# Designs tried in a protein design chat: VHH binders against Kynurenine formamidase (BNA7). Part 23

Target 1, 268 residues: Kynurenine formamidase (BNA7), of Scheffersomyces stipitis (a3ggu3)
Amino acid sequence: MSEKIVFYGKEQLQRIRIFNYSESNDKTLIVLHGGGWRDPRNSYNDFEDMANYILEEKKATNINIIGIDYRLSPFIKHPVHLIDVLTAFRYILENYKTGQLSIVGHSVGATLLLEILNYVEIIQTGLEQLETSEPSIEELQTLFDFISKNLTFKTMYFLDGIYDVRALLEEYPSYDFFVKSAFVSTVAIEEASQLSWKQHNEAFKIAVDKYEILHSLEDELLSLNQPKLFAKYLQDRKIECSFRTGNWGEHEQVYRSQAVSEHVLQNM
Key: E = the ipSAE of ESMFold2; O = the ipSAE of OpenDDE; V2 = 0.75 times the mean of E and O plus 0.25 times the DockQ between their complexes.

## First folded at step 17 (VHH; framework vhh_surovatamig_d1)

Design y4 (from x2 with S101N; at its last look DockQ between E and O 0.05; V2 from the best seeds 0.00; counts 0 for: pae O 4.1 > 2, placed apart)
Fold by ESMFold2, look of step 17:
Structure y4 (fold): chain B 268 residues (1-268), chain A 121 residues (1-121)
Amino acid sequence: as target 1 above (268 residues)
Amino acid sequence: EVQLVESGGGLVQPGGSLRLSCAASGFTFDEYYMTWVRQAPGKGLEWVAVINQDGEKTDYVDSVKGRFTISRDNAKKSLYLQMNSLRAEDTAVYYCARYGNWKERTWFDYRGQGTLVTVSS
C-alpha cells in the first residue's frame, strides 16, 4: 500500500493519504477517523489494517482507498472539522477519478458523516457561534455549490459512532471535557445534534444509496444507545438502514477487525 | 515507563512570576501533545494549557490567557509553563501531563507528582 500524502490546505492536518489509486478503478472507499475531535494519535492511518485486508489479503481489485485527516480541537472548533472534510472531498473529486464513493466513519468520524448529510445548516449555524470571518461567505458558497453538485455516496458505514452529542453527555457526563474542547457553547452543541432537531421533513443534502450502522458489542466507551438513536432517526424519516453488531473489539480496535473490513468489502 | 518530573514551584507574592519545568522520559516526547493541569486545594482538576508536538499551536483556559505561556524544548524533552501576573486563585498543585485520548475520560493519560505553587501575600 502507498504512503502518499497530499495536502488539501495549508495546515499540516489538512491532508489525505492515498492508500492506492488507479484511474481505471470504478470504486473508491474513503476512511474517516475519530478521536473525539482532539486526539492527534488518531488519523487516516487508523485504517491501515482495513486497507491491508482489502488490498493485500483479499487482493480486491477496482477499489481505491483514500483517508482524510482534518484539523483538531482545541485549536479549532466546530464546524471547522466539517469544513475541512468537505474541502478534502472537493480536492479529491477535482483531482481523482473516484467512480462510486463509499465511506467509513469511526466514532466522531461517524458524527461527521451524519453532519455531511445536513452540512449547509450545520456549517452556517456553527460559524455564527464562532464569530469568525473566515472562510468568507463567497468561499463557503463556492464550496457548497461544488459539494451539492458533485458529492454522492453509494454506502455510508457508521462505525461505533456518536450521533447525538447532547444525549452522549446525558449518558456520560464525564465526556464533557472533550466535547467542550470541540464546541464553543451549548448552543453550538444543540445545533450540531441533528437527532434532536424538531423539523424532520427536510431532505438530506447528500444522496446516499445505503446506510450501514455497525457497532461493536465490546465497545467500552459507547453503549448501544447512540446507534439505536440513529437507527430510530433514520426509521422516522422512512430511510432504510442496516444495523449490525458483533464482537469486534474495543472502541479503538473495531476498525482493525477483519470481520468489519470483510463486511465493508462485501457491501461496497 | 512514562515519567514526568515537575519543578519550579514555590511561594510567590501576587503579581509575581514563576517558571515551571517538566522533564519527560520513557516515551517519544516530540510525538505527543503536552498539557498542564492544576488542582487547587479542595478542588477538582482544572485544565490549564496545551501545546502540540512542534510547539506551533497552543491553547489556554480563559482565566490564564495573556498571563501564562506554555512552551516545549523537544531536544531537551522538556515542557515549561511561564506564569506571570500571578493571582491568589492560581494557587494549586501544577501537573505536567501527557495529552491523552478521550477514552481516559480526562485530559491526560499520564501525569507527574506535581509541584506546588502558592500565591499569597
Scores: ipSAE 0.656, ipTM 0.858, lowest interface PAE 1.6, mean pLDDT 92
Fold by OpenDDE, look of step 17:
Structure y4 (fold): chain B 268 residues (1-268), chain A 121 residues (1-121)
Amino acid sequence: as target 1 above (268 residues)
Amino acid sequence: EVQLVESGGGLVQPGGSLRLSCAASGFTFDEYYMTWVRQAPGKGLEWVAVINQDGEKTDYVDSVKGRFTISRDNAKKSLYLQMNSLRAEDTAVYYCARYGNWKERTWFDYRGQGTLVTVSS
């Protein structure tokens, strides 16, 4: 497996892992890890098994695979994680021929995927809570303009994701431990997801052909409440989605599941 | 040059306690997650504990939860591991490690020389 690590920013975690790349490939899979915004044990390396399955076992070398790392809490807070992810996308799109782009997000990675769909509103509102001027408005605008013009997805895979942080805390109060590391306020939490928005009702700004929601029935950390909330959200807006469940292992096993990898591959 | 130097290892009876220390230099200590990893005889490296930059967040491998405490002093550029209620299975070389994912490394990019902890009656 061809491997390269490239930095899209100045910080240590602002990097991508290129599992496979050829300019002649017409498909690219992006993988986005979770880790509760803060767990350094999670990274693009989480998807080594998926990449190996696709590239080595299935010999699907015609697929580019790129993992994205982003800065982690507590030193940074929402929405800086999302900003990093967008910055990574820009970097990837500027430097590589991606062809058709699909993306897998696990856990908080799935959260970030959801946020990408309304990245402008989410970032603007989030930054208001941080009262920070970094990045500058001009820099952000440049990023936004680029993303709006260049970022589209064939399929988004939401894998055992968090889609409503507020609802998550209601269901699992003990998760306040890691949520507080990532969010500066309750308002920030509410504004971090379209599902908990009180003041916004914006259409998705990123073109996506297919939405795939996947949830392992063996996930010990996240119940079906989260994916159900998201599925309903999409349904209410007449957005077609696939909602799949299976026994794909525990929360930190699901992204290693061969069945999940096969599903992604078959839909590429 | 990044340097991590462990100390505090030794022989201890089951149920005993040890405190490991790590002196860090050559990098901005307070910008990095720090970890303890260990390698028992005949086994691979095992992650033991992690602490975030400001020391507010910690996590542990299940087998040491409630017994071990990771902490740090950023002013002193030091990492600690308080080990209580030690068991025979805790016998290992303990390494202070700076978290950093590189190609072949899962949870650290730099590691110290290690300090041996032997738990035996």
Scores: ipSAE 0.023, ipTM 0.411, lowest interface PAE 4.1, mean pLDDT 92
ESMFold2 (binder alone), look of step 17: mean pLDDT 85; pTM 0.860

## First folded at step 18 (VHH; framework vhh_surovatamig_d1)

Design z1 (from x2 with V50T D59E; at its last look DockQ between E and O 0.01; V2 from the best seeds 0.00; counts 0 for: pae O 14.0 > 2, placed apart)
Fold by OpenDDE, look of step 18:
Structure z1 (fold): chain B 268 residues (1-268), chain A 121 residues (1-121)
Amino acid sequence: as target 1 above (268 residues)
Amino acid sequence: EVQLVESGGGLVQPGGSLRLSCAASGFTFDEYYMTWVRQAPGKGLEWVATINQDGEKTEYVDSVKGRFTISRDNAKKSLYLQMNSLRAEDTAVYYCARYGSWKERTWFDYRGQGTLVTVSS
């Protein structure tokens, strides 16, 4: 497996891991890790087993695989994580021939996938709460313009995701320790809760052909409430989605599941 | 339903040999890595060996290298563990697991009920 680390930004965690790449490849899988916005033990390395399965075992060498790291809380707050991810997308699209894109997000990585669907509103409201001038409006607009014109996905894989932070805290009050690390205020949390948006149900800003929701029944940290909420959200909007469950290990094992990897590969 | 059923455990003297078997059903056996894990009394689960789909690639925990051999028969949907030169420290319940573990990391999505191996004089 050819491995390369490339920085898409100036910060240490603004980097991507290229597990496999060829200009002749017509598909690219992007992988986003979780870790509650803050756990440094989670990174693009979480998907090493998935990459190995796809590339080495299945010999699917025609697939590019790229992992994205992003800056972590508490040093940064929402929506900076999302901005990093979008910045990484731009970098990837500008420097590599990706072909058809698919993406896997685990846990908070899945959160980020959901946020990508409404990235403009999420980032604008989030930055308002942060009261930060970085990045500049001009920089953001440039990024937004690029993303809107160039970023599309064949399939988004939501793996044991958090899809509504408010609902999460209601179900698991003790999770406030990592949520508070990621969000500056309760208002910030509310504004980031896309599933609860009542007033502005804007269409998704990113074109996605297929939505795949995956949840391990052995996940000890997240119940089926989260994926059910998300599935319902999509159904209400007449968006077709697949909702799959299985015994794919605990929360921090599911992304290593061969069954999950096989499913991702088969649907690419 | 995925099922894994281990057999072949028993009492053996130090230096002896034992062959464990695992019968798999309920899934496409030849598409999956398979793993043996073990749990000694009072200890946590330990990875033992993993084998890829076609059996050409195997990995072992260091303590069993040269003594244990993992193999599979895809036609029979069976996983095997040949254990030679057994030691007292090999005493454990041995489990067959789907995918299971690689690179000394322990993971599995399905595991059998296990078979007890006791190495004692």
Scores: ipSAE 0.000, ipTM 0.265, lowest interface PAE 14.0, mean pLDDT 91
Fold by ESMFold2, look of step 18:
Structure z1 (fold): chain B 268 residues (1-268), chain A 121 residues (1-121)
Amino acid sequence: as target 1 above (268 residues)
Amino acid sequence: EVQLVESGGGLVQPGGSLRLSCAASGFTFDEYYMTWVRQAPGKGLEWVATINQDGEKTEYVDSVKGRFTISRDNAKKSLYLQMNSLRAEDTAVYYCARYGSWKERTWFDYRGQGTLVTVSS
């Protein structure tokens, strides 16, 4: 596997890792780490075992694998994590032939996948809570125009994710400390974290062929309540999804599970 | 073993200044974010400030922005908190702490014994 690091911005965490790439490959898997918006111990390298399984153990061909890092709280706040992820996608699509894209998001990475589906509203309301001049309105519009024209997914895999931050804090009040690191106010949390878009019945901004929800029964940090909320949200919108559970290890082990990696490989 | 030893606390009048120091040992200091937390009398722990590995990024709780400065010296394995324009509300035990995973249920995985800062007339 390759250890090539490429920067999509000026900051050290505005980087991607190319695990494998060839212009002739027809499929690309993007991997997106979690870590509570704040944990520098989580990075694109969380997925090294998944990449190794796919590329070296199973010797799959015709697949690129690229991991995305993004800036972390407390130094930045929502929606800047999402803006970084979209900026990384623009960089990838401008500089690489990707073929069909699929993506795995773990924990907060899954949160970011959900946010991508409605990124315009999420970013606009999030920026209203911040006192910032960057990015400018023009820079945002350029990014949005590019993303709307160019970004689609074959499959989104939501792995042991957080989907409703209000519900998360009701279930786990002690998680407030890391949520406060990522959001500037209770208003910012409510505007970003509720599955409220089901109330407006509007189409997602990003086309996705297939939604896969995965959750380890051994996850010690997140119960099944979060993925059940997301599955219900999709079902209420008449969106077909797969919801799978298994004994895939604890929260920081699930993305190292061979069973999870095999499922991703077989369903791309 | 991980050790964090704070110093520099004391009694100071409102508007005064103190500089807290923390000597770190038992781990690779420059590989970790570092943080200051405090505990006011009768209150829980409050996050104060965090600094990344090379010191280029810092962030503060709103109540101390513009008054406190976190810094580090990786060659000396030391963390600092310069506290200016002190107020009675800053009275607390201040802990030097190693930044923790979100799994730790708090901002750190290790902390020192703390140093008391008292701001009073």
Scores: ipSAE 0.643, ipTM 0.859, lowest interface PAE 1.8, mean pLDDT 91
ESMFold2 (binder alone), look of step 18: mean pLDDT 85; pTM 0.859

Design z2 (from y3 with Y110H; at its last look DockQ between E and O 0.01; V2 from the best seeds 0.00; counts 0 for: pae O 12.1 > 2, placed apart)
Fold by OpenDDE, look of step 18:
Structure z2 (fold): chain B 268 residues (1-268), chain A 121 residues (1-121)
Amino acid sequence: as target 1 above (268 residues)
Amino acid sequence: EVQLVESGGGLVQPGGSLRLSCAASGFTFDEYYMTWVRQAPGKGLEWVAVINQDGEKTDYVDSVKGRFTISRDNAKKSLYLQMNSLRAEDTAVYYCARYGSWKERVWFDHRGQGTLVTVSS
């Protein structure tokens, strides 16, 4: 497996891991890790087993696979994580031939996928809470323009995700320890809770052909409440989605599940 | 290719029983949660029952609880729905489906052609 690490930003964690790439490939899978916004033990390396299954076991070498790292809390706060991910997307699209693009997000990675669907509003409101000047408005606008014109997905895979932080804390009050690391205030949490928005969001900003929700029943950290909320959210909006459950291991094992990898591959 | 083929539907009187079967092929059956969904005339798809991989965990829509039983035979790659104490409101096309559902919400990646169940006096 040809591996390359490339930086899309100036910071140490603003990097991507290219598991496989060829200009002749017509499909690309992006993988986005979790870790509660803060755990440095989680990275693009979480998807090494998935990549190996796809590339080595199934011999699907016609698929590009790219992992994205992003800066972690507590040094940065929401929505900087999302900004990094979008920055990475831009970098990838500007420098590589991706063809048809699919993406897997695990845990907070899945959160970020959801946020991508409303990235403009999420980022604008989030930055207001941070009272930061970075990035500049001009830089953000340039990024937004690029993303809106160039980023589309065939399939988004939401793997054992967090989809409503408010609901999460209601179910698991003790999770405030990592949520507080990622969010500057309760208001910030509320504004980032897309499923609870009162405002009529007409449409997602990113075109996605298919939504796949995956949840391991052996996940000891996240119950079915989160994916159920998300599935309902999509269905209420007449968005087609699939919801798959299985025994794919604990929270930090599910992304290594062969069954999960097979499912991802079959839909590419 | 993923295939799901339902059978066992028919006409039955209220209070009667019927057993539906679904034959699965083209995928690793025991890796998936399986569901029965139904569509009554003029209505949308409704979740009926779900079963996990090993058959140890099941769930049902409230209206069928105590009357319907979902089961599976992984060796035969088959899904079943035992329907007892059938009511007129159970009249629908019943589908075998892969993936999950919850309450009234239905989502799946594959569904069979369905089998018609008519409950009428």
Scores: ipSAE 0.006, ipTM 0.233, lowest interface PAE 12.1, mean pLDDT 90
Fold by ESMFold2, look of step 18:
Structure z2 (fold): chain B 268 residues (1-268), chain A 121 residues (1-121)
Amino acid sequence: as target 1 above (268 residues)
Amino acid sequence: EVQLVESGGGLVQPGGSLRLSCAASGFTFDEYYMTWVRQAPGKGLEWVAVINQDGEKTDYVDSVKGRFTISRDNAKKSLYLQMNSLRAEDTAVYYCARYGSWKERVWFDHRGQGTLVTVSS
């Protein structure tokens, strides 16, 4: 597999890894890592085993695989992680022929996938909390215009994710330490939940054909409460989703599971 | 075996300065973020500062911002904390620590034995 690294911004972590690419491929899988918004040991390389399974073990053809890194807390705060991810998508779509896109997000990566669905409000309210001059309002609107015209997904895979940060902290009060490193205020934390009643009544900003929720029964950090909340949220909106569980290892092992990789391959 | 050895603590008067040092061994130092944490008498552990691998990014708890400076020397495998304008509230055992995963439920996966800083008249 390829070790090609390309930068979509000035900062070290504003980079992507091209695991496989040909302009003739008509499908692209994006992989989006977690790590609590803060762990530099989590990166696009978390998905090396998934990429190897798809490309080398199953010898699948016609598939690009691209991994996204983004800047981490505490040096940046919400919503800058999401802005980086959208900037990476603009870079990818401007510079590569991707065909049909699917994406897998693990842990906070799944949180970011949920945030993408309503990115305009989440970024606007988050930036109000940050008191920052960057990006400028014009830069932000240019990014939003591009994303609204160009970004759709065939399948979103939500792997052992966090979907409701308030509910997470009610269940695990000790997680406050990493949540507070990523958010500047209680308002910012509330907007990261996506499952608030306010957002329940609005159409998603990004078209997605299929929603796939996957959660390992062996995950030692997250119970089934999080994916159950997300599944209920989608059901309340009359959106069909797949919800699967299995013995796929602990939190940082689930994306290395061959069963998970096979499911992703089957549904792209 | 990861080892972190702090030095430089002591007794100072309010408004004084100290520089803490930490010698690191047993791991590839320049691949890790490093952090300082502290524990005041009768209190829990508090994060103080963090620095990324090449030293270009730093962050601090609000109570020390503008007064403390974290730095590192990757060639010497050393971490530092310059503490200026010290206050009584800064009295604590200070730990040099290697930045950890969120699954550790704390800011680090390894720490040293600590060095005591006492700020008193």
Scores: ipSAE 0.588, ipTM 0.826, lowest interface PAE 2.0, mean pLDDT 90
ESMFold2 (binder alone), look of step 18: mean pLDDT 85; pTM 0.867

Design z3 (from x2 with Q53Y Y110H; at its last look DockQ between E and O 0.93; V2 from the best seeds 0.65)
Fold by ESMFold2, look of step 18:
Structure z3 (fold): chain B 268 residues (1-268), chain A 121 residues (1-121)
Amino acid sequence: as target 1 above (268 residues)
Amino acid sequence: EVQLVESGGGLVQPGGSLRLSCAASGFTFDEYYMTWVRQAPGKGLEWVAVINYDGEKTDYVDSVKGRFTISRDNAKKSLYLQMNSLRAEDTAVYYCARYGSWKERTWFDHRGQGTLVTVSS
């Protein structure tokens, strides 16, 4: 597998790793790590075992794999993680022929996938809470125009994710230390929670053919409450999804599970 | 074994300054973010500051911004906290700590024994 690193911005973590790429491949899998918005030991390399399983053990062909890193809290706050992820997508789509695009998001990576579905409102309300002049309105509009025109997904895989931060803190009050590292206020948390957002009737901004929710029964950090909330949210919006569980290891082991990697390979 | 040894605490008057030091061993120092946390008498732990691998990024709890400076010297495997314009509410045991995963349910995975800072007239 390739160790190629490309930067989509000026900061060290505004980078992607190309695990495999050929312009003749007609499928691309994007992998998006978690780590509570703040853990520097989590990176695109979390998915090295998944990439190795797909490319080396199963010798699958016709598949690109690209991992995205993004800036971490506390040095930046919501919605800057999401802005980085969208900027990474613009870079990828401008510089690579991806074919049909699918994505795996783990933990906070799954949170970011959910946020992508309504990125305009999430970013606008988040930036209002930050009271910042960056990015400029012009930079943001250029990014939004590009994303709205160019980004669609065949499959989104939500792996052991966090989908409603308010509900997370109600269940696990001790998690407030890393949430407060990522959000500037309680208001910011409430406005960022997709499932709690008052405009639940609006169509998603990004077309996705298939939603796959996966959660390890052995996850020691997150109960099934989070994926059940998300599955119900999708069902209430009349969006078909699949919801799978299995014995795929603890929270930081699930993305290393061969069963998870096989499921992703077979269904992308 | 990860070891973190703080020094430099003491008694200081309001408005005064102190510089805390931390000697690190038992791990590859420059591959970790480092942090300071503190515990005031009768209170829980409070995160104070963090610094990334090479020291180019830092952040602070609001109550100390502009008064405290975190720094590191990777060649000496040392972490520092320069504390200026000290206030009575800064009185606490200060811990040098290695930044940890959110699964630790706190800011760090290892901390030192701490050094006491008392700000009193």
Scores: ipSAE 0.748, ipTM 0.895, lowest interface PAE 1.1, mean pLDDT 92
Fold by OpenDDE, look of step 18:
Parts: structure tokens; sequence; C-alpha cells
Structure z3 (fold): chain B 268 residues (1-268), chain A 121 residues (1-121)
């Protein structure tokens, strides 16, 4: 497995891990880790087993695999995580031939996937709460323009994700400690809870052909409430999605599950 | 076995300073974020400060910003909390804690026995 670490920004965690790449490949899988916005032990390395399965065991070398790291709380706050991810996307698209692009997000990684679908509003409202001038409006607009013109996905895989932070806290009040590390205010939390938005969004900003929701029945941290809420949200908007469950291990094992990797590969 | 042992607590007058120390053992110290948490009498546990692996990044609860400084010496496997301009409301048991996974449902996965800081005239 040919691997390389490349930085898309100036910060230590603004980096990507290229598990496999060839200009001749016509497919690319992006992987986004979780970790409750704050756990530095989660990184693109979480997907090493998945990459190994796809590339080494299944010999699917025609697939590019790229993991993305992003800055973590508490040192940064929402929506800076998302900004990093979009910055990474821009970097990848500017420097690599991705072909058909799919993406896996685990836990907060899945949250970020959902946020990508409404990234303009999420980032604008989030930055208002941060009262920060970074990035500049001009820089942000440039990023937005690039993303809107260049980013599309074949399939988004939502793996044991958090899809509504407000609902999460209602179900698990004790999770307040890591949510507060990531969000500066209750208002910020509410504004980031897309499934609970009062505004009716007619369309997502990013074109996605297929939505795959995956949830391990053995997940000890997140119940089926989150994926069910998300599935319903998509259904109500006439967006086709698959919702799959299985015994794929605990929350921090599901992304290492061979069954999950196989599923991702089969649908690429 | 993960061990965290705090020291440096005591009685201090308002406006005074204390430096807390924590000796860590039983794990690779520089592979973990570290944190200080405190519990005031009759109150719940409060996060105070966090520091990343190499000490280049820090964060603080608002009430201690500008007054407290978290630092670490990885060679000595030690964590520190410099507390300046102490206030009565800073009175608490202070715990050295290893910054834990979110799955632990707390700020930390391990903490010491704590050291008492009393700020009183």
Amino acid sequence: as target 1 above (268 residues)
Amino acid sequence: EVQLVESGGGLVQPGGSLRLSCAASGFTFDEYYMTWVRQAPGKGLEWVAVINYDGEKTDYVDSVKGRFTISRDNAKKSLYLQMNSLRAEDTAVYYCARYGSWKERTWFDHRGQGTLVTVSS
C-alpha cells in the first residue's frame, strides 16, 4: 500500500493520508473520522483497516483512498472543523484526479457529511457565533465557489453518525461535555442541528447520487434514534436512501468491520 | 497502571499564587492531552484547562483565562497549573486528569486524588 501524508493547511492536523492513488484510477473513496470533535486518538488512521481490506485483501487497487484529518476541539470550535474538511476537499480536487468520488463518515465524520450538504448556511451561521474574522469573507467565498462548482459525490456513507446534536443531547444529556467542547453556545448547537431546522431547505448544496446510512446494532454510544431521524429527514424530502444495520462491533470498532468495508466496496 | 499524583495545593490569600504539579506514570505521557479539573465545595466537577501533546496548544475555562496557565514537561512526565490572582471562587479540589476519549462521557479517563486549594483571607 502506497501511502503519503500531505498537508492541505498550515496546522498540524490539516493533513490528508493518501492510502492509495493513481491518476489512472476512476474512483476515489474519502474517509472522515469521528471522535466527538475532540478526541485526538481518532484520525484518518481509523480507516487503515478499511483501506487494507479494499486494497490488500480485495486487491481493488483501482480505487483511490484518501483520509482527511481536521483540527479538533477544544482549540477550535464549530464550524471550523467543517471549514477544514472543505479546505481539504478543495486541496484534493486541485491536486489529484479523483474520478467518481464517494465518502465515508464515521460518527462526527458523518455529522460533517451532513453539514457539507448545507455547508454555506452552516458555516455562515456558525462563524457568526464565533465572532471571528478568520477565514476572511473573501477566502470563504472563494472556497464556497470552488466547492459548489467542483464537488459532487456518488455515494455518501453515514456510519454510526450524529445527525442532530440537539436530539443527541436530549437522548444523552451526559454528552454535553464533548458537545460543549465543540460548540460555543446553545444557539450554535441549535443552528447546527440541521434536522431540527425550522427553515425548509429545498435542495442540498452538494449533488449526491446515493445516501447510505449504516448503523451497528452493537454501538454502545449511539442508539438507532439518530439514524432513524436522519432517514426520516431524507424521506420527508423525497430523497432516496438506504438504511442498513448489522452487528458490526461497538462504536469504535464499526469502522474496522470487514463487513462494513465490504459493503462500501460493493457499492462503489 | 495509570497514576496521577497532584501536589502544590494549600491555603492562599486572595490575589495570591499557587503552582500545582502532577506526576504521571503508567502510560506514555506525551501521547495524551492532559487536563485540570476542579470541584468546589457543594458544586459539580468543572473543567479548568487542557493542553495538547507538546504543550503548544492550551485552552481554559473562561473564569480562569488570563490568570491560570497550564503547562507540561514531557521529559519529566509532569503537568503543571500556575494559578495567579487567585479568588475565593477558585477554592476547590484540583485534579490532574488525562484527557480521555469522548466515549468515557467525561473530560478525562483517569484522574488523581486531587489537591485542595483554599483561597481565603
Scores: ipSAE 0.356, ipTM 0.718, lowest interface PAE 1.4, mean pLDDT 93
ESMFold2 (binder alone), look of step 18: mean pLDDT 85; pTM 0.860

